# Ledger of designs, part 28: VHH binders against RCC1 domain-containing protein 1 (RCCD1)

Target 1, 376 residues: RCC1 domain-containing protein 1 (RCCD1), of Homo sapiens (Human) (a6ned2)
Amino acid sequence: MAEERPGAWFGFGFCGFGQELGSGRGRQVHSPSPLRAGVDICRVSASWSYTAFVTRGGRLELSGSASGAAGRCKDAWASEGLLAVLRAGPGPEALLQVWAAESALRGEPLWAQNVVPEAEGEDDPAGEAQAGRLPLLPCARAYVSPRAPFYRPLAPELRARQLELGAEHALLLDAAGQVFSWGGGRHGQLGHGTLEAELEPRLLEALQGLVMAEVAAGGWHSVCVSETGDIYIWGWNESGQLALPTRNLAEDGETVAREATELNEDGSQVKRTGGAEDGAPAPFIAVQPFPALLDLPMGSDAVKASCGSRHTAVVTRTGELYTWGWGKYGQLGHEDTTSLDRPRRVEYFVDKQLQVKAVTCGPWNTYVYAVEKGKS
Below, E stands for the ipSAE of ESMFold2; O stands for the ipSAE of ESMFold2 at other seeds; V2 stands for 0.75 times the mean of E and O plus 0.25 times the DockQ between their complexes.

## First folded at step 11 (VHH; framework vhh_7sr4_2)

Design t5 (from s4 with E110Q; at its last look DockQ between E and O 0.52; V2 from the best seeds 0.00; counts 0 for: pae E 16.0 > 2)
Fold by ESMFold2, look of step 11:
Structure t5 (fold): chain B 376 residues (1-376), chain A 124 residues (1-124)
Amino acid sequence: as target 1 above (376 residues)
Amino acid sequence: EVKLVESGGGLVQPGGSLRLSCAASGFTFSDYAMGWYRQTPGKQRDLVADISSSGETKYGDSVKGRFTISRDNTKNTVYLQMNSLKPEDTAVYYCAAEFSDYGLPWTEDQYDYWGQGTQVTVSS
């Protein structure tokens, strides 16, 4: 009859290149819409113009500006410039392929190499599927880069568990729950208190003593979630993607539509200037170069995060989804195109009695996996 | 405190030229795509020209070859040089700005900041 773990994927936001995102209504979807019903999708990876879907049976399918399919796919990672595909080979090794995005899965890849999965003799076996998720390779000794050289070694001492690439930077979560960042830093996205670039992975010292469980990288911002459910966020905030006051929203003292209000002032560390001073403007934060603690409404604990170019999505321990940031394509999932500088729950899932289990953002859209309540 | 201030509009005869300027403040100008849009009464806004943070340009079909967009990052200013003006160019011209992490904005509603507009009237 019914399958175990009844769940479905939902999409919202930009789909102007024909990406499957709901039932294909125009160039954008403003409310979560189910997609690929009955298909057992285990990975969604989205770029600006196309999305890669991987099933547990090993089928890779592309939707949008790129189309096509391939078999024996273990994982895929999409960027606007290239698609990385990890395919099963005849032996224990996997084949990493890098394709130009405009001709993905057609003809020959730009580059291919056999890669070793985590070997049986190593003392750090990954127990979870995300330990082998691209762009981090299954061996955790390298990652795929969207620019040549495509194979980028990582020191084994880092013991990488998760790696996320933003537009100009990288975040690495190690086995001990420490976070490293490197790459471009001109918008504070590295979290070291400076705007300088880092050529090599650098430990976020501000997070020492904490154990992080999740990292996410956006266009120019960064997020991590601790094992206790706390959110730390840093980088660019011009569009409200840090859930900190923005120039255009803070100056009005109101959020756009729906009677939005400030975070809890009694228990929160919120600085304000200009209240008692002359005619000074309300405070805002354009760049946050150190990790800042973010409280969700009602004190909810976070477990997962994902970032697009200018928006942030977080899943709570109880299966709620919160989004904030730039929303002009509907990628926040609130049935409108309003941008927000505060977390807002996506009511669709609550109204449908669904528990959100996973979220993945493309640059301008959001994909969500949710299950019916009563299963978990 | 973000401000986009258009100037250089006015009355001009057909075949004439006009140069619009848009002075920007309150953001890092060199990171933003800038654009010019125009609106005639009772009609939707039309793209006139866009220029990315790296200088890539896009033009509306009705102005190609006659108008030129440019920017000066040292003055935080974007310009629209309008040559061979026609009565059909009569409109309010708006300056717009959008953060440019993927090149030129794809659609009008990506622009976060808009000026108040400057009137251009082409009549004899």
Scores: ipSAE 0.000, ipTM 0.255, lowest interface PAE 16.0, mean pLDDT 82
Fold by ESMFold2 at other seeds, look of step 11:
Structure t5 (fold): chain B 376 residues (1-376), chain A 124 residues (1-124)
Amino acid sequence: as target 1 above (376 residues)
Amino acid sequence: EVKLVESGGGLVQPGGSLRLSCAASGFTFSDYAMGWYRQTPGKQRDLVADISSSGETKYGDSVKGRFTISRDNTKNTVYLQMNSLKPEDTAVYYCAAEFSDYGLPWTEDQYDYWGQGTQVTVSS
């Protein structure tokens, strides 16, 4: 059998609380930097001020505004105020713990509950989609919320495979490849064509007939990737996180800009600023309340996606990484702090002959797992 | 188009008071953290006060106890009440706005939008 090459993790973006992100330079890292060489990390979960690392051997370590370590950890999920940890117990049940982030892993958790385990294998940190990872519980019948009640049941009929939480909303991918959303919708992040909130999971009818393989939730935007490698994206676009034209990146216009609000055929809200060559204002999209198809350069197919607060990262089938959106802390990995409203390949990995296998975004940073390309 | 328009500046004697206002348009005001910064010519901007979308506040060391930031989401306006003014408070005061990702802005370069400023002069 072919031997799998060992991989390495890389980080870039905000690290102003001392979270390990590359070489630990200052408050931000603008180009991908290797970290934790030789450590077999299988999960990275980052919040704004700290990052949780879980090894295949069950060690959890925190870096940044929180520090500490714990053993027998199967999974961890970090939010700014709370750390959720799934630990192996002495018996067959797993222990779900919720910790206040400032005092995580010290003393007693805020809350803990034994949960019914399901059979699962250990995941490769660069492996396939990690269905059943926190915040989705291993039973796929509940998820952990960063606010009480921390244990949230899911209807068994949903048959959840993946669940992602944004700042104010949730995305659920079911076993059939259908997508549901609920929570806050005021930035169009639910994808139902309205800005209304939804208290319960609601099917994205606009995606009916398509089979989705991945979902990702950002602060106020949403992404999914189909089995055939198509990207659908919706929600807030003030920072270009949808890879749609933004106010700040529209063509240079007249010295006096104006704003006009219109609706596209798909119900998205179109605004205009500045002047185009023919005297019409250049169009931009502030909010996209329905899923929009996004093409990567050269027709590349996506296989994985992750979102931060206001940026988006995708991995292609050939191991390339594309990023776009808010870049003020270097979280796009292009050696600058420029924000983008179009996908741009992170050239570091191409230049180093690395194949990207996984990406996970914190709110203002990006972590990437990559392996050396074989000579083949 | 995002617009931040400051008003209420002017000349005042030491020990006096002024109230600055910043009217905002072009974004959902209740989602944004707002701030006041000040600058003298040739210097970098200094934090005066910030207020989050939920009303949490932060003040620069030199103005604590003398200045009060507040907001009125019904009027899309942020205010700076300046009491016990000193000559050292003379500056151009700028209003700023940033989407409230994770509480109060951490540094001035997080702010996406800036007003054109209003002059405050404290002199005998």
Scores: ipSAE 0.036, ipTM 0.543, lowest interface PAE 6.8, mean pLDDT 83
ESMFold2 (binder alone), look of step 11: mean pLDDT 81; pTM 0.812

Design t6 (from m1 with R27F; at its last look DockQ between E and O 0.25; V2 from the best seeds 0.00; counts 0 for: pae E 10.1 > 2, unsure alone 62.4 < 65)
Fold by ESMFold2 at other seeds, look of step 15:
Structure t6 (fold): chain B 376 residues (1-376), chain A 124 residues (1-124)
Amino acid sequence: as target 1 above (376 residues)
Amino acid sequence: EVKLVESGGGLVQPGGSLRLSCAASGFTFSDYAMGWYRQTPGKQRDLVADISSSGSTKYGDSVKGRFTISRDNTKNTVYLQMNSLKPEDTAVYYCAADFSDYRLPWTSDEYDYWGQGTQVTVSS
């Protein structure tokens, strides 16, 4: 019987409010560091100023600008103003609580509601198929929003499997592998080819015929990963979070694959700016309003993605971690504060012979779960 | 192309005033925080003032009460009114812009874009 090897969580990026990111010195960590929250963490949910840790034994602990602890917790989801917690209630149903972050876990929540328990398998960290991971509720018929009304119904016909919230938009993955988006669209983050907002879930027609396995939402960009390991990415690219040429990095010569990513099939606007070799303006993409196929180096297959405000992280089938986008606080994990408009492998895990199994990004930081490679 | 163009610098006597302007283009100005920093030779760049996209202001300790930052989103311009100038205010003044989804409670110079600077000299 193959038992799961012990693993550890690692953190890097912004920690200016004292949130746990490994060493804990200063206001930022530039290289992955083991967390001090303990070895049995099964959920990490990070906001800008604080992070929530849930252990396999049901303990929730907050680190950073918020502090506190609670028991009998199955899941938690942190946003800057609100903490959502799924707890065991006195009866057979679970209790969803929404707390103001300032007073989290003390006194009374802003509201609470009993929810139907989800199917078995709740003991694992992120990575196993489970329809009820917050912000999607276990019933898959509603989700929690950081803005009132906190309970947001979903049409039963959607058959939601996963839901992720960006700063102004939502992505939904259904049971058939279709992707829907809604909310604000001014940065192209909805993926419909326009910058118009959508009040209700709208199917991404550009992905029809493909079966998606995961979605991730950043501040103003969106990612999904197909069952075959292909990455589709769209939205805002000012910081290189789409791995497409940016205004700044194209001018500085950091762009490595101009011809491969300069113009995609959906006709996204390619713009030109100064700073390129040979005096010609360098092309860049500020907004990508349709899903664009992104190739990782060496053709690696992706299995998981997570997004911060302005950066993107992807885990490959072989356990490598790639990051790109805004890096000014070390959230890319490359031992510097350089921003990138191309995927780069986080060498720390390769050097330590670790296999990355999960990633979750806060707005300005990154948390990673990794295990020893299969050596006995 | 992102462009930040400072103007209004020059030579002034102690106790005098100057008004710096920074014209911005190449990004959606109203989404960005704007700031002024200054640097003297051999020293690190110091925050003078910044102003958020919503108009909230922050000042360095040595200029509070003497300098005022403001912005005009219709003209894509940020201003620094400098009063009661002292020789210690002599520096190159830089305009900066940053997309700030969160406002730090401490000073930082983590801005995305920087101008080329304008010289301010306060000579007795």
Scores: ipSAE 0.410, ipTM 0.655, lowest interface PAE 1.6, mean pLDDT 84
Fold by ESMFold2, look of step 11:
Structure t6 (fold): chain B 376 residues (1-376), chain A 124 residues (1-124)
Amino acid sequence: as target 1 above (376 residues)
Amino acid sequence: EVKLVESGGGLVQPGGSLRLSCAASGFTFSDYAMGWYRQTPGKQRDLVADISSSGSTKYGDSVKGRFTISRDNTKNTVYLQMNSLKPEDTAVYYCAADFSDYRLPWTSDEYDYWGQGTQVTVSS
């Protein structure tokens, strides 16, 4: 029989509206900090100004610009203006509610509907704390949108396994490991090689022949992870959120990589130097409209990804956390506010001998579930 | 290539008016908040006015009621109408642009892009 390992939630990044992300002082947290009320949290869903926490006991609590609580909650999904909540209803069906975020769960929801019950998935492997699949309702074959109509059917043929909503687009992972995207595309976030919008789910043909296990949608970028641990990433890169060279790349060491240690596979130190070639500006990519393969340092395999507005976080098979992109509020977790256009390991968890099991990003912050490393 | 080009600065008498323009290129203008900042020698840049991608405006205390920021998304241009000018308005005025997913309720001078500035001098 396996022993229980203690786990805890950590937060870092923007908390300027009083979101519980650490000690509760200041407007941003630059290093991972344990959440004070982290016991029994199974879902974290963060918006820009507030965060929703759901416990295994069914308590929903809002922290930040909206403060409120409710019971009988199985899942929640936060957007800046709207909060979706899945609750136990008065009958055998589950009750899906959409609330104005500022209402703080007081009064009546904007909209509610009974939905088919979702399958219980409490046998989360390895003690991962986060449960729930909102905005996807896989048993109902539908998803929740922050814009009316809030309840949107999905064609049953899609067989959706995961669905993630970015600021203007959607990614769907089906049971066969295929990825579909739709919505706004002006930053290349749909991955079809154009900047045109798509009103309906469209298959990413560039990924044909690959089996994907995970998708993540950010503000204006997209990530998927294959079953073999490869990362594909596309969309907007103005802040380095694709880990591709940015406009701000300077050969004179303007990035954290020059100040912080960056290692090759053999453990040697790599520093960012002046000009990649003296006579020409270094190339950069502002928009990547097709999926690009991304290698993590030392060839680590990825298993989970999450995206904020302008940053990306990835968990490896061995429990390491890598972050990159926009860091101005400390949302990368590197004890600074420097943005990065390359993956960097969050050393806090390694230093504390913690294994990261889950990550979920709000627009300007990052929440992480980690457990103590096994002693064998 | 991102460029912000200010124009419309110059010498004006106290009590006069001036209109600054900032032509933007190299990014999707309608997605960005635009702002005007000013700097006198030896001082940090101060907020003059800010306009979000949705059109919401903010003004520095010393210019409220006298200056008006506006934008024209069809011309990729942001404007600053400056009325009732005073000698203390003398400064280099900078156009700035920042991606506008969320705007802090407090002031910030960290913008993604900055123009080269245009001189405004208010004197007799």
Scores: ipSAE 0.467, ipTM 0.708, lowest interface PAE 1.4, mean pLDDT 84
ESMFold2 (binder alone), look of step 11: mean pLDDT 82; pTM 0.823
ESMFold2 at other seeds, look of step 11: ipSAE 0.005; ipTM 0.258
ESMFold2, look of step 13: ipSAE 0.430; ipTM 0.684
ESMFold2 (binder alone), look of step 13: mean pLDDT 80; pTM 0.803
ESMFold2 at other seeds, look of step 13: ipSAE 0.000; ipTM 0.243
ESMFold2, look of step 14: ipSAE 0.000; ipTM 0.194
ESMFold2 (binder alone), look of step 14: mean pLDDT 78; pTM 0.772
ESMFold2 at other seeds, look of step 14: ipSAE 0.368; ipTM 0.635
ESMFold2, look of step 15: ipSAE 0.255; ipTM 0.653
ESMFold2 (binder alone), look of step 15: mean pLDDT 80; pTM 0.805
ESMFold2, fold request of step 16: ipSAE 0.299, 0.000, 0.000; ipTM 0.644, 0.248, 0.225
ESMFold2 (binder alone), fold request of step 16: mean pLDDT 80, 81, 77; pTM 0.807, 0.813, 0.767
ESMFold2 at other seeds, fold request of step 16: ipSAE 0.016, 0.000, 0.000; ipTM 0.400, 0.271, 0.245
ESMFold2, look of step 17: ipSAE 0.007; ipTM 0.311
ESMFold2 (binder alone), look of step 17: mean pLDDT 77; pTM 0.769
ESMFold2 at other seeds, look of step 17: ipSAE 0.098; ipTM 0.499

## First folded at step 13 (VHH; framework vhh_7sr4_2)

Design u1 (from t6 with L104F; at its last look DockQ between E and O 0.01; V2 from the best seeds 0.00; counts 0 for: pae O 23.0 > 2, placed apart)
Fold by ESMFold2, look of step 13:
Structure u1 (fold): chain B 376 residues (1-376), chain A 124 residues (1-124)
Amino acid sequence: as target 1 above (376 residues)
Amino acid sequence: EVKLVESGGGLVQPGGSLRLSCAASGFTFSDYAMGWYRQTPGKQRDLVADISSSGSTKYGDSVKGRFTISRDNTKNTVYLQMNSLKPEDTAVYYCAADFSDYRFPWTSDEYDYWGQGTQVTVSS
């Protein structure tokens, strides 16, 4: 018999299509609420209108605008138009399926292909830490795309260990901790100092010399976390999703993000608004096309990040959750619908003596895994 | 600076037509859903019409079949063609923009940017 787990999943933000986020208003939840008591969920993947839940026993369940269930599921990745599912086969080979979201798990998938797992450890012993997740395939030689062709090869020389897709761009973390980006760049989300698109993976030169441990892609912004716990963030900031000064505060001559930048230690590496800032300080930052160093309150170290369309969530080494950005559906978890251009701790987990272990954002909602304090 | 400028309002007789325009600047227009809302004194803004970044349209029930929303991404402009106008259409009409990423663009509280409005008056 499997033993009960001490942790639970929580959800908050938009649920207007019936997605499970707990009890609350019919279309949004403003405070973290526990999900599915007694269910051993190991993967949550959310789109705007539906959420996919995968259990450790291999059950896939859909909630929201899409519904249904299936077995033998190893992983799932939800986008608004498509659901990708990695199914266990009779042998070691897995089956990648791509479903149209409106008819997911019914009839025939749009596309399917057998894929092989990567033989980890044979040519890279340091790479045997953790398995990647969709959209990166287990072989690390391809990823699934929400648009045909659904199977996208990656050059083996990239040695990918994590890949995240935003609405129009991709981020790739390689085995050496280097970050590559490609796709649309019109909001600075590629991090190369321009707004130009890139057809192929391009190395982020601004991060050279640093070792990154985590990447996250939002709708039109990007985040990575270094192995030492520093956060680098870039892209679109119209909603405060970068925790940099927004237009909303510029007319008042006051912004918390500017004060946080001025309070950085003299030896800290910080960047100001990208583009043509010459001869006058900009009152706000709409687009940040170069990676900017972001300090959390009290100098906390980050270990995990996740992004929605216009918000950002970060987990610290001590199990705290910080959120910022657009909050009008309650996806920041602060018991209100306020948007923020500064990191704010989600007090619910502190008040309940919970340590946050994982976060995953849908476009307009947030899912969090947390355990009781003092537990493993 | 993001700017939405409405024009084309005015006084018109019942049964007449007007074409409203909203010129946008300060953002990548083709990425945004655009909408028209109207407001009478003391009431909340009501959706008139909405057009996604890809060109999909929706209309409020009271204007279906009479109003048509369109956009011209080369001119960064959204239009509202208003036909068969009635006195009940009298209001200030506002242009709104929201980044198109599957939000609820029909709720006025969710739009990122709003224009200053243009008056439409339908009277004999």
Scores: ipSAE 0.000, ipTM 0.285, lowest interface PAE 11.7, mean pLDDT 81
Fold by ESMFold2 at other seeds, look of step 13:
Structure u1 (fold): chain B 376 residues (1-376), chain A 124 residues (1-124)
Amino acid sequence: as target 1 above (376 residues)
Amino acid sequence: EVKLVESGGGLVQPGGSLRLSCAASGFTFSDYAMGWYRQTPGKQRDLVADISSSGSTKYGDSVKGRFTISRDNTKNTVYLQMNSLKPEDTAVYYCAADFSDYRFPWTSDEYDYWGQGTQVTVSS
């Protein structure tokens, strides 16, 4: 049927611990830079100080504050203090290992358990997300948490298809395209219209009637993408990570900031500051506790999303990459350190005639897989 | 629930032949590398022969040319044909299984499943 196009991984953003983001120098990379040639990377999982790379052949390599390599790796998931590794086995079982990050892949893991693997994924896993990726376990009956207890059961009735962890919360996408959230809610990241925590998965009622295809969780914000390509986003917006007006970008000049706190009917917190272009206070949104619909500038449909601590990245159906939010380490990929409260296309890939196939954000950086565009 | 069951061991005279079999169950046999290892008391396990899921073989230096590993995926069985046996071949022979697509071949200590072993004794 179809031939595979050549592709490469690119990185940008914070690399102050020596994380591989290409050939950049210093503590940050402001434009996408290709990673080393000749490595067939199919998984990237990035933490603040280190990144885990998994190749199609099953090699796991760590870059940054943690280093090391291992074989027979099917999947890896990195958090700042903990690395989870899923290693292939001879039967339907696989070995899940949980490592302290500082001793990852050396000595004994903190914990290990045989688990049942389900799917191996596709031959080109670097292009599209695989079902059942960590932290969701292959049986979809448990997930890995960065805090003890590390093994967290899930009710089988949830029929989980995807699970993503933010800094203090979880998002679960079920087989029917429904979204559940739980964990900490103080920044509106659960999407239920309150700031209360939830101990158990709670259905996102605001999304009823819609079928979601992807979820992503950031530091304190959440994103999902519908099967029709619509983006819904909620949570913390102090850095513009929701693509809604922020205090940092609503202020101008020497006008004294005056705050008035109010909540909309959807629970979002609307504030106003002095210094607007018209002399009136400019509105901004600090917290959006209900899902908000987000339109991309070109009206393009989204297919993938990923979140860092305070930034958001989205891939469109036509292979474009949009980023927004906190940009002070170059994690938005726009050749500067400007933060944005609106989606902006990463022009590097357009200029190089590349189609973006995958994105994964670390807390302060961004990794992207892109292939050459087909000739027309 | 993985089982590796060795058979075919026993006592044989020097210069004789013996065929070991290992019946496997509890996994998709055709996806796994299969191997034979041997151990004498107080020694580490030594590679005897290994066969990948695609049929590629490798042999320990001391048995090359005398032993042949083969597999029958329809019977979920791996075989070790041992010819020109020497007293030095006396050992417990273990069948082992490992997922064959790993980029870095592992030592015998890295095999995922092992049988209980079968004794081969070469003595007059």
Scores: ipSAE 0.000, ipTM 0.096, lowest interface PAE 23.0, mean pLDDT 80
ESMFold2 (binder alone), look of step 13: mean pLDDT 79; pTM 0.797

